# Designs tried in a protein design chat: VH-VL binders against Indole-3-glycerol phosphate synthase (trpC). Part 30

Target 1, 261 residues: Indole-3-glycerol phosphate synthase (trpC), of Aeropyrum pernix (q9y8t7)
Amino acid sequence: MRDSFLQKAIASAKDRTSLLEEIAGNCSPKPGRPSLSSSIREWVYRVGGAVIAEYKRCSPSAGAISTLDPVSYVQATRDASAAYSVLTEPNWFCGSIELIPYFARYKPVLAKDFIVSETQIRIAACMGASAALLIMEALTPRELQELAAAASRYGVEVLVETPDASHAVEASRLAPGSIIGVNSRDLKTLRVDYEAMLREVSKAREQLPGEVILVAESGIDSPDKALKAFKAGAQAILVGTAFMKNPQLREKILAELLQIP
Key: E = the ipSAE of ESMFold2; O = the ipSAE of OpenDDE; V2 = 0.75 times the mean of E and O plus 0.25 times the DockQ between their complexes.

## First folded at step 12 (VH-VL; framework fv_zagotenemab)

Design t5 (from k4 with heavy chain G103S, light chain S94M; at its last look DockQ between E and O 0.61; V2 from the best seeds 0.00; counts 0 for: pae E 4.9 > 2)
Fold by ESMFold2, look of step 12:
Structure t5 (fold): chain C 261 residues (1-261), chain A 121 residues (1-121), chain B 112 residues (1-112)
Amino acid sequence: as target 1 above (261 residues)
Amino acid sequence: EVQLVQSGAEVKKPGESLKISCKGSGYSFTSYWIEWVRQMPGKGLEWMGEIYPGDSDTYYEKNFKGQVTISADKSISTAYLQWSSLKASDTAMYYCARLEDWSYPYYFDYWGQGTLVTVSS
Amino acid sequence: EIVLTQSPGTLSLSPGERATLSCRSSQSLVHSNQNTYLHWYQQKPGQAPRLLIYKVSNRFSGIPDRFSGSGSGTDFTLTISRLEPEDFAVYYCMQSTHEPYTFGGGTKVEIK
């Protein structure tokens, strides 16, 4: 009867949704929120790739990561970022739905949480999110389809996080029009592994239609790794605290993108 | 670096109480299950039970249920194994270990160094 | 409860020799999700166990390629292709397919 981490995260998300409904009521997303997919495509057109800057204060594997405030983070990162990925999950990632407005003023925001209810999607959009994360491992195929349909009704784009290329292809079938993320773990250790992610991005690119936006989500902490992910077929990369802790990373990634054939 | 550091060896008499500890560092302690494993002198490994320090969710192997108490203090990243009344048959090495467990239990990836408990008159 | 029976109880071998260790389960370890959660641990004298192989055949990070695992269903094997001096230890199989988790009785690999 013991619950896995994912089962505990899903249960927590259901409890949090009940509380969100009480305090937020029937809010409506503001029209005209910027499009995540459009921003990614614009950056790909102009410089050959897009960076999604992640704001994450904690994680299970790392513990506490950063105390940098949202305003300072945005000021340091906005000129090089196509979008923000904002953790809203409070118990393991030290996030909050209230963080979204600090980022949404400047760039499209992906709300990153364990999303199990359309209420979470609606309320994230009320706070200004342009997109919401759906974790394929957390959802049945039918749940994924239903949540993607709900997101569409609220004018919210979906990024479906997948563990490998075969799941990426299935996700694109189940949720047409979604942005597809690859966040691979080493098959031998079950840890996030850049080399596994890179292989699966390449496989996914070969099997997905060219118009599908593919995001590389794992272990990108250097310009070389960023460049290889773009060359493997990713249109965007997700970069966390490495993007903030290494100012040269921002400048070097942009410089190297100008040299992609 | 992930570490599990256990409290030192104990020499006790039958009937005494004991609480041994397992302190985790280098990761989010409340985010992983902690397992307890017994190894009696000259014998193999026995799973005793587990705790999720984030919410204190706790499970015991049937022969250890009621014989020991598993607990945690998440404010100091520490799990505990406790006896209210030790017996000579409790003489053993006791290990804590961390469970890798995204969507299903896989394996114990990091182990404490062990706490030797000796119960004799 | 799943019983894991390891054989032999003891292997006496010299460095450079091949070691073959068996683990037999009282019932299938194939989970309904088609994975087999059978793992191998090494315990050196005076030390805690450490993970070698997970899910039958996958080497854990930092484990040399001389260690390999194989098998299916109820019968599993750990092979050490060329014993090194540091490989003399006790080896345990462990299953997490079914609750409660169970360990085998161990195989001691000792120097001749």
Scores: ipSAE 0.368, ipTM 0.738, lowest interface PAE 3.6, mean pLDDT 87
Fold by OpenDDE, look of step 12:
Structure t5 (fold): chain C 261 residues (1-261), chain A 121 residues (1-121), chain B 112 residues (1-112)
Amino acid sequence: as target 1 above (261 residues)
Amino acid sequence: EVQLVQSGAEVKKPGESLKISCKGSGYSFTSYWIEWVRQMPGKGLEWMGEIYPGDSDTYYEKNFKGQVTISADKSISTAYLQWSSLKASDTAMYYCARLEDWSYPYYFDYWGQGTLVTVSS
Amino acid sequence: EIVLTQSPGTLSLSPGERATLSCRSSQSLVHSNQNTYLHWYQQKPGQAPRLLIYKVSNRFSGIPDRFSGSGSGTDFTLTISRLEPEDFAVYYCMQSTHEPYTFGGGTKVEIK
């Protein structure tokens, strides 16, 4: 039986984990990593919302997105971002775990990959990551709980990516203290469904405890869309493709936020 | 825009070899299964097999296994269907298609324009 | 393998009329994940098939709302509420719930 993309991605992640163990199996998480949640909360307090800037050179749906290098990316907009999301998956996203240390010099870093093992989390922490992504649809509830617990042991915060409000609520229960992300895919276009995401963010915000940080993931390519996401109840937005193509968009988003009384 | 462009029509004789191509663009070629479908003249659609260009994982429908070879060159985003020795019965339209299978097997969302293969003495 | 039986083989109608196409499966197409992977394709003469409906009832991008899909388990229907001249074509159902993927024999919608 054929494997789906997700299955292949997971299998690849497992293989990479083995390789990583050979290279850095004895690493220890770096102390003093900044908190992603704290940074988000600070930005929410200061300007009403936080922007997580994602560095993503490729994606399965788009192929190559941009050749923008990390230095140029950071130089363009580091002052307008609360954190960086760094793709570390190499096969489909052209990412690398070796990117984490660089971005971690400037902002809290979310290690974004198909994380299926404790080793991946540990190594991400060793590289300087403040947080790690857990994809709910890629994990069983038990696996999610175990990985969240592992992350906690290494002082790594967790962002759980969920497809809708109901899963968001479940995720918050399975992984207490985690940051919750909503990412909805439109199966008609195979793209992120921005409107669906907004609806689910709103629903999630109504159901989640107030202390839970809610992140609107992807689909934002304008200041207007960013503001709507914040109004919907997201404390932070994660923007990738749009920032890779136009890094200055981050400044525009911030400018709009600052105009909100 | 997602596109699959297939090679041109082929006219061959029995016993000859043939390799037709399907080039993908507008997406990550290595991230989606490429499907091959046969349509004999005036007949319906038949699934032949598939390949995942990312790792060259390949599967065949039982009736086509050993009859054709499916391959891919990810460096040029191209999938191939080939015969070592054509038969008159291989006369058909051949389509490539992309399989949308993010988390589970889904559907053929985009198709090539087809390659007509005619085998006659 | 799953056998998909489409009926009728040929449907002769006039523009503006309602078309109802049937696809029956030899066994349930409900996947273990509770989704049903039954899809509909349209093929016009001299053209490649194009996706109309995916997963029983979802219109693919760019597909007019006059096309709709319904059904469950083993019985599925494609409906064209009001036939347009460009809708005269062959329609195939396909299942991807079980390996190998299989197509129905097709229904030709022709002008009366």
Scores: ipSAE 0.362, ipTM 0.772, lowest interface PAE 1.6, mean pLDDT 93
ESMFold2 (binder alone), look of step 12: mean pLDDT 93; pTM 0.933
ESMFold2, look of step 13: ipSAE 0.215; ipTM 0.675
ESMFold2 (binder alone), look of step 13: mean pLDDT 92; pTM 0.931
OpenDDE, look of step 13: ipSAE 0.325; ipTM 0.758

Design t6 (from s6 with heavy chain L99E; at its last look DockQ between E and O 0.64; V2 from the best seeds 0.00; counts 0 for: pae E 8.6 > 2)
Fold by OpenDDE, look of step 12:
Structure t6 (fold): chain C 261 residues (1-261), chain A 121 residues (1-121), chain B 112 residues (1-112)
Amino acid sequence: as target 1 above (261 residues)
Amino acid sequence: EVQLVQSGAEVKKPGESLKISCKGSGYSFTSYWIEWVRQMPGKGLEWMGEIYPGDSDTYYEKNFKGQVTISADKSISTAYLQWSSLKASDTAMYYCAREEDWGYPYYFDYWGQGTLVTVSS
Amino acid sequence: EIVLTQSPGTLSLSPGERATLSCRSSQSLVHSNQNTYLHWYQQKPGQAPRLLIYRVSNRFSGIPDRFSGSGSGTDFTLTISRLEPEDFAVYYCMQSTHEPYTFGGGTKVEIK
């Protein structure tokens, strides 16, 4: 029986982990990394919401998104972004773990990959990542707990990506103190269902403790959609494809936020 | 826009080798299975096999295993179907198609325009 | 392998009429995940197949609402509520629930 995409992605991640261990297995996490959660909270306080700008050159659904280089991307986004999300998966997202140090010079960095091992988290921390992504659908509850605990040991915050409010609540229980992300992907079209995401964000916000940071992930391509996500209860939004195509969109989002009394 | 563009029609003689191509664009070529389907003249559709360009994982329908070779070059987003020695019975239209797959097998959502292969003495 | 039997082999109708095409599988097409992976394709002369319906009843993007799919288990139906001139073609059902993937023999919808 042939493997699904997710299975292949996980297998690839495991293979890459072995390679990373061979190359950098003796690395130690860098101290003094800025906090993702603190940055988000600061922006929420200042302007009512935080934007995590994602650097993503490719995706399974879109193929090649943009050839925009990291320097140009940072120049366009750094003044209006709370953090950077950096894709490190090389096969489908054209990412690299080597990108983390560059972005980490400017903002807290979320290492975004199919993380299935402690080694991946450790090495991300060594590269300067402030946080690491854990995909709930790719992990068992036990694995999630173990990886979250490992992250804590390395001083890495965790963003747990979940498909809906119910899973968001579960994730918050399995990984206390983690940042919770909601990403509602339509499995029929492989597209992010923005409206579904909003509904789930709203439901999640009603159920989660107030101190839990809630992130609306993907599907945002306009200031209007950004504002709606914040109104739905998200403290932060993660924007990738839209920023890759139009980095100046971040400034427009900020401008709109600043207009809110 | 997702597109699959296949190589042009081929006219061959029995015993000759042949390699036809299918180039994908508008999506991540390495993230979707590419399917090959045969349609003999005036007949229905037959699934031949598939390849995952990301890792070149390949599967064949039992009747086509050993009869053809499916391959891919992900660097140029191209899949291939080839014969080492053509037979007259290989005369057919050959389609490539993309399979939408996220977690489970799904459906063939986009198709190439087809490559007509004619094998005659 | 799963055998898909389509009926009738040929369906002769006039524009404006309702077309009902049948696809029967040799065994249940319900996957262990509870989804049913039965799909319908349209093929016009000299053209590649085009996806019409996926997973029994979902219209693919750009497909007119006159096309609809239904069924469960082993019996499936494609319905064209009102035939348009461009709808005269061959229609294939396909299953991807079980390996290997298989197609039906096709139903030709021709003008009466």
Scores: ipSAE 0.058, ipTM 0.675, lowest interface PAE 3.0, mean pLDDT 92
Fold by ESMFold2, look of step 12:
Structure t6 (fold): chain C 261 residues (1-261), chain A 121 residues (1-121), chain B 112 residues (1-112)
Amino acid sequence: as target 1 above (261 residues)
Amino acid sequence: EVQLVQSGAEVKKPGESLKISCKGSGYSFTSYWIEWVRQMPGKGLEWMGEIYPGDSDTYYEKNFKGQVTISADKSISTAYLQWSSLKASDTAMYYCAREEDWGYPYYFDYWGQGTLVTVSS
Amino acid sequence: EIVLTQSPGTLSLSPGERATLSCRSSQSLVHSNQNTYLHWYQQKPGQAPRLLIYRVSNRFSGIPDRFSGSGSGTDFTLTISRLEPEDFAVYYCMQSTHEPYTFGGGTKVEIK
């Protein structure tokens, strides 16, 4: 049977991790890494929502997105962003673990990759990441629990990416204390379903304790879509492609947030 | 926008070699399967095989295995279909298509315009 | 390999009429993951096929809602509720539940 894209991405991540285990040695997580959850809560308190700006040079669906360098991206985005999501996956997203320090100096960093090993989490923390992505569809329930426990040992928060409200509730049970993401893009079809994402965020908000941070992911490319995601119950939005193509869109989203009564 | 552009029509004699191309743009070429489909004159569609350009995994339908070679050059985002020795029965329209393969959908969403291959003496 | 049998071979209809196209599989197309990978393509003369419906009943982006798909197991239907002039074409079903992927023989929808 041929492998799906997700199966190929997981296999690539295992190969990359195997090499990293051989060369990484005993690096220590950087001290003083800021809290992703605390930054999100601060922005929600101050302006009613938080924006996570994603640095993503490529994607499977779009190919090359932008040649904007990390320094220029940070300069354009830092004042109105609660955090950065930094792609570290090299083969499909043109990312690297070495990108993390450029962002971590300014804001909490979510290391975004196909994470299958605690070595990836430890090394991301060594580079300054505050949090790591776990993709629920890529992991068994046991693997999710084990990786979340490992993240806790390294002082790394977890964002669990889920496809719908039912999985969001299960992820919160399997990895208590995690930030929960609802992704409007199906990793298997690559289709953006923004309206379904809104419905699932709303359903998840109703079923989860109020202290659980919900993040609305991909498909948000306008101030109107951003505001609707916050209204549906998300505390944060994660915006990638739109910001890579037009970093100033972020300022427009923030301006609309400040006008919410 | 996603686009697959195929090489132009070919008129060949039996026994000659041929390599036709399919260039993908507007997406990550190495992240999707490329499918090859034959349509003989006045007939339906036949799946020939596929390649994943990221690692060159290839699969052939049994009647085409050994009859054609499917390959890719990821540095120029191009897939190829080639014959070492053409037969008159190879006269057909040849399409490339992109497959959505992210777990479940397994359908061909974007197609090239086709390459007409005519093999006659 | 899986044989897909389409019927009728030709439908001669006028604009505004309802078209019903059938596709029957020699084996169940229900995958072990419980999805059914039966798809419908349209091909106009001199053009490449284009995707209409994927996984039995899901309309592809940009496809008018007059196109709908239904069925399960081995028996599938494409319906065009009100034929438009641009709908006169050949329609193929295709399965990807089992390798090798196979197409039906096609149903030609032509002007009466």
Scores: ipSAE 0.012, ipTM 0.595, lowest interface PAE 8.6, mean pLDDT 87
ESMFold2 (binder alone), look of step 12: mean pLDDT 92; pTM 0.937

## First folded at step 13 (VH-VL; framework fv_zagotenemab)

Design v1 (from t5 with heavy chain E50I; at its last look DockQ between E and O 0.56; V2 from the best seeds 0.00; counts 0 for: pae E 6.8 > 2)
Fold by ESMFold2, look of step 13:
Structure v1 (fold): chain C 261 residues (1-261), chain A 121 residues (1-121), chain B 112 residues (1-112)
Amino acid sequence: as target 1 above (261 residues)
Amino acid sequence: EVQLVQSGAEVKKPGESLKISCKGSGYSFTSYWIEWVRQMPGKGLEWMGIIYPGDSDTYYEKNFKGQVTISADKSISTAYLQWSSLKASDTAMYYCARLEDWSYPYYFDYWGQGTLVTVSS
Amino acid sequence: EIVLTQSPGTLSLSPGERATLSCRSSQSLVHSNQNTYLHWYQQKPGQAPRLLIYKVSNRFSGIPDRFSGSGSGTDFTLTISRLEPEDFAVYYCMQSTHEPYTFGGGTKVEIK
């Protein structure tokens, strides 16, 4: 029976973890890493919503996205962003764990990869990451619980990426205290479905305790879509391809945020 | 923009070899399965098999296994369908298509334009 | 191997009429993950198939809202609410719940 893309990505992540252990060894988590959740809450308090700017050079669906270097990206996005999401996966997303320090100096960093081992979480923290992505569809319930517990031991927050409201509620139960993401880019199809994402964010907000940070992911390519995601109940939005392709979008979102209470 | 561009029509004789191509662009070629579908004249669609160009992992429908070879050259973003010895019954339209299969099999979202293969006895 | 049986084989209609196409599976298409991987394709003469509907009832990007899908388990329907001139084509159902993937025999929608 053939392996799905996700199965291939998980296998690659296991192989990469072995290599990471060899080259990064016994590194210690970097001290003084800021809190992702605290930054999101501060932005929500100040302007009514938070933006997580994603640095992503490639993706399966788009291929090459942008040649913009990390330093130029940070310069263009820093003032409008609560945090960075940094792809560290090298084979499909053209990322690297070595990108983290370029961003972590300025803002909390979410290390974004196919995380299957606590070693990946520890090494991301060694590089300065404040949080790590766990993809619910890539993990069994036990694996999710164990990785979230490991992240806590390393002082690393977790964003659990989920496909819909029912999984968001389950993820909050399995990994208490985690930030919960609803991804409009279906991991199975890689297709953007913004309207479905809005519906699922709204459903998740109704079912999750108010203190749970809810992040709307993918499909947000305009200020109007950003505002609607916040109105649906997200405290933060995660914007990747749109920022990589249209630098002016980030200023437009900030301008619209400043016009709200 | 995602495109799958296939090689041109072929007119061959029984016993000849043939290799037709499908070049992908506008996406990460090695990230998606590419499959081949046969359509005999006046007939419906038949799934032949599938390849993951990233590692060349390949599967065949039972009636095509051993009858054709599916391969890929990821360095030029191209998948291939190949016969070592054509038969008149191989006369058909051949399509390549991209599979959405991130976590589980889904649907074929982009298709090549087709390659007509005519094998004259 | 899953057999998809489409009916009718040919549907002769005029523009503006409603078309109803049936697809029946020899076995349930409900996957253990609760999804049903039954899809609909349109093929016009001399063209490659194009995806219309995925997972029973979801319209693919750019597909007009006159196309809708329904059904469950083994019995599925494609409906075209008001036929346009460009809708006269062959329609195939396809399943990817079970390997090998299989297509239905097609329903030709032709102008009366």
Scores: ipSAE 0.073, ipTM 0.650, lowest interface PAE 6.8, mean pLDDT 87
Fold by OpenDDE, look of step 13:
Structure v1 (fold): chain C 261 residues (1-261), chain A 121 residues (1-121), chain B 112 residues (1-112)
Amino acid sequence: as target 1 above (261 residues)
Amino acid sequence: EVQLVQSGAEVKKPGESLKISCKGSGYSFTSYWIEWVRQMPGKGLEWMGIIYPGDSDTYYEKNFKGQVTISADKSISTAYLQWSSLKASDTAMYYCARLEDWSYPYYFDYWGQGTLVTVSS
Amino acid sequence: EIVLTQSPGTLSLSPGERATLSCRSSQSLVHSNQNTYLHWYQQKPGQAPRLLIYKVSNRFSGIPDRFSGSGSGTDFTLTISRLEPEDFAVYYCMQSTHEPYTFGGGTKVEIK
């Protein structure tokens, strides 16, 4: 059977993990990392929503997105962002685990990769990550539970990426205390289906306990879309491509949020 | 914008070789499977095979295995379908399509416009 | 391989009428991940196929709501609630649950 992209990505991640086993064994998670969830909640309290700014140079769908360097990106986004999402997958996303320490100087960092092993989580923690991404579709329920538990041991929060409200609810059950992300993909364009995302975010919010942080993942390219996501029930939005192309968009989003009575 | 652009129509004689192309743009060409589909005149769609340009992993439908060769040149974001020796029965429209398979096998989302291959004496 | 049987072969209807197209699979299309990868494509004369419905019941981007998909296991249906003139075309079901991926024989929806 042909391997899916995800399968290939997972295989690659496993290979990379194997190469880093020694490093993982010799490192210790950095204490005192800022909390992603706390940051999000603070922003929700203050302005009604949080923005997770994602640094992503490439993607499977878009290819090369931007050559914007991390320094310039941070300069443009840090004052209006609750956290950073950092792609560490090198093959398709042009990411690097080495980016985590830099971004972690400024904000809580969500390490984004195809995480399939505890080793990956440990390394992320050692690098200073506050949270790690778990892709529900990439993991069995048991794996999800195990990795979430592992993350907890390292003081790493978990953002579980899910495709819809139903899975969001399930993820919440499998990984209690996790941050739940909804990422609805438009398979025609391989882009996030924004409208579908909104619907699923709304549905998820109706079903999830109030304390669960819900994140609308990607698809935001305007202040209007950001506001709609928050209105739909998301406490945070994760913005990648749009910020890479226009980092100043964050300030515009913040400005709009501040106008909400 | 994601696009698949195929090479132009071909008129060939039996026994001749042929290589048609499918160029992808607007996305990471190496990250998605490209499939070839045959449609004989007035007939349905037939899956021929598929290739992952990133590593050239290739699979053929059993009836097309050994009959055609699927390849890719990732440096120019192009997939190929070729025959070493055409037959009249190869007369058909040939489509390339991108497979959306983020997590699991999904579906063909973007298609080329098709390449008409006519093989006649 | 999975055989998809579409019926009827030809469906003659008038604009405004409801079209019901069937696709039956030789075996269950439920994947081990519990998803069902049955999709519907539309092909107009001289054009490449375009995706209408993916995974049984999800409308693809830009597809009008008059198109809907349903079914489970081995029996699937594409419904066009009210045919528009532009809907007269050939419709194919396709499965990607099992390799090799296969298409149905198609249903031609033609104007009566």
Scores: ipSAE 0.046, ipTM 0.636, lowest interface PAE 2.6, mean pLDDT 91
ESMFold2 (binder alone), look of step 13: mean pLDDT 90; pTM 0.878

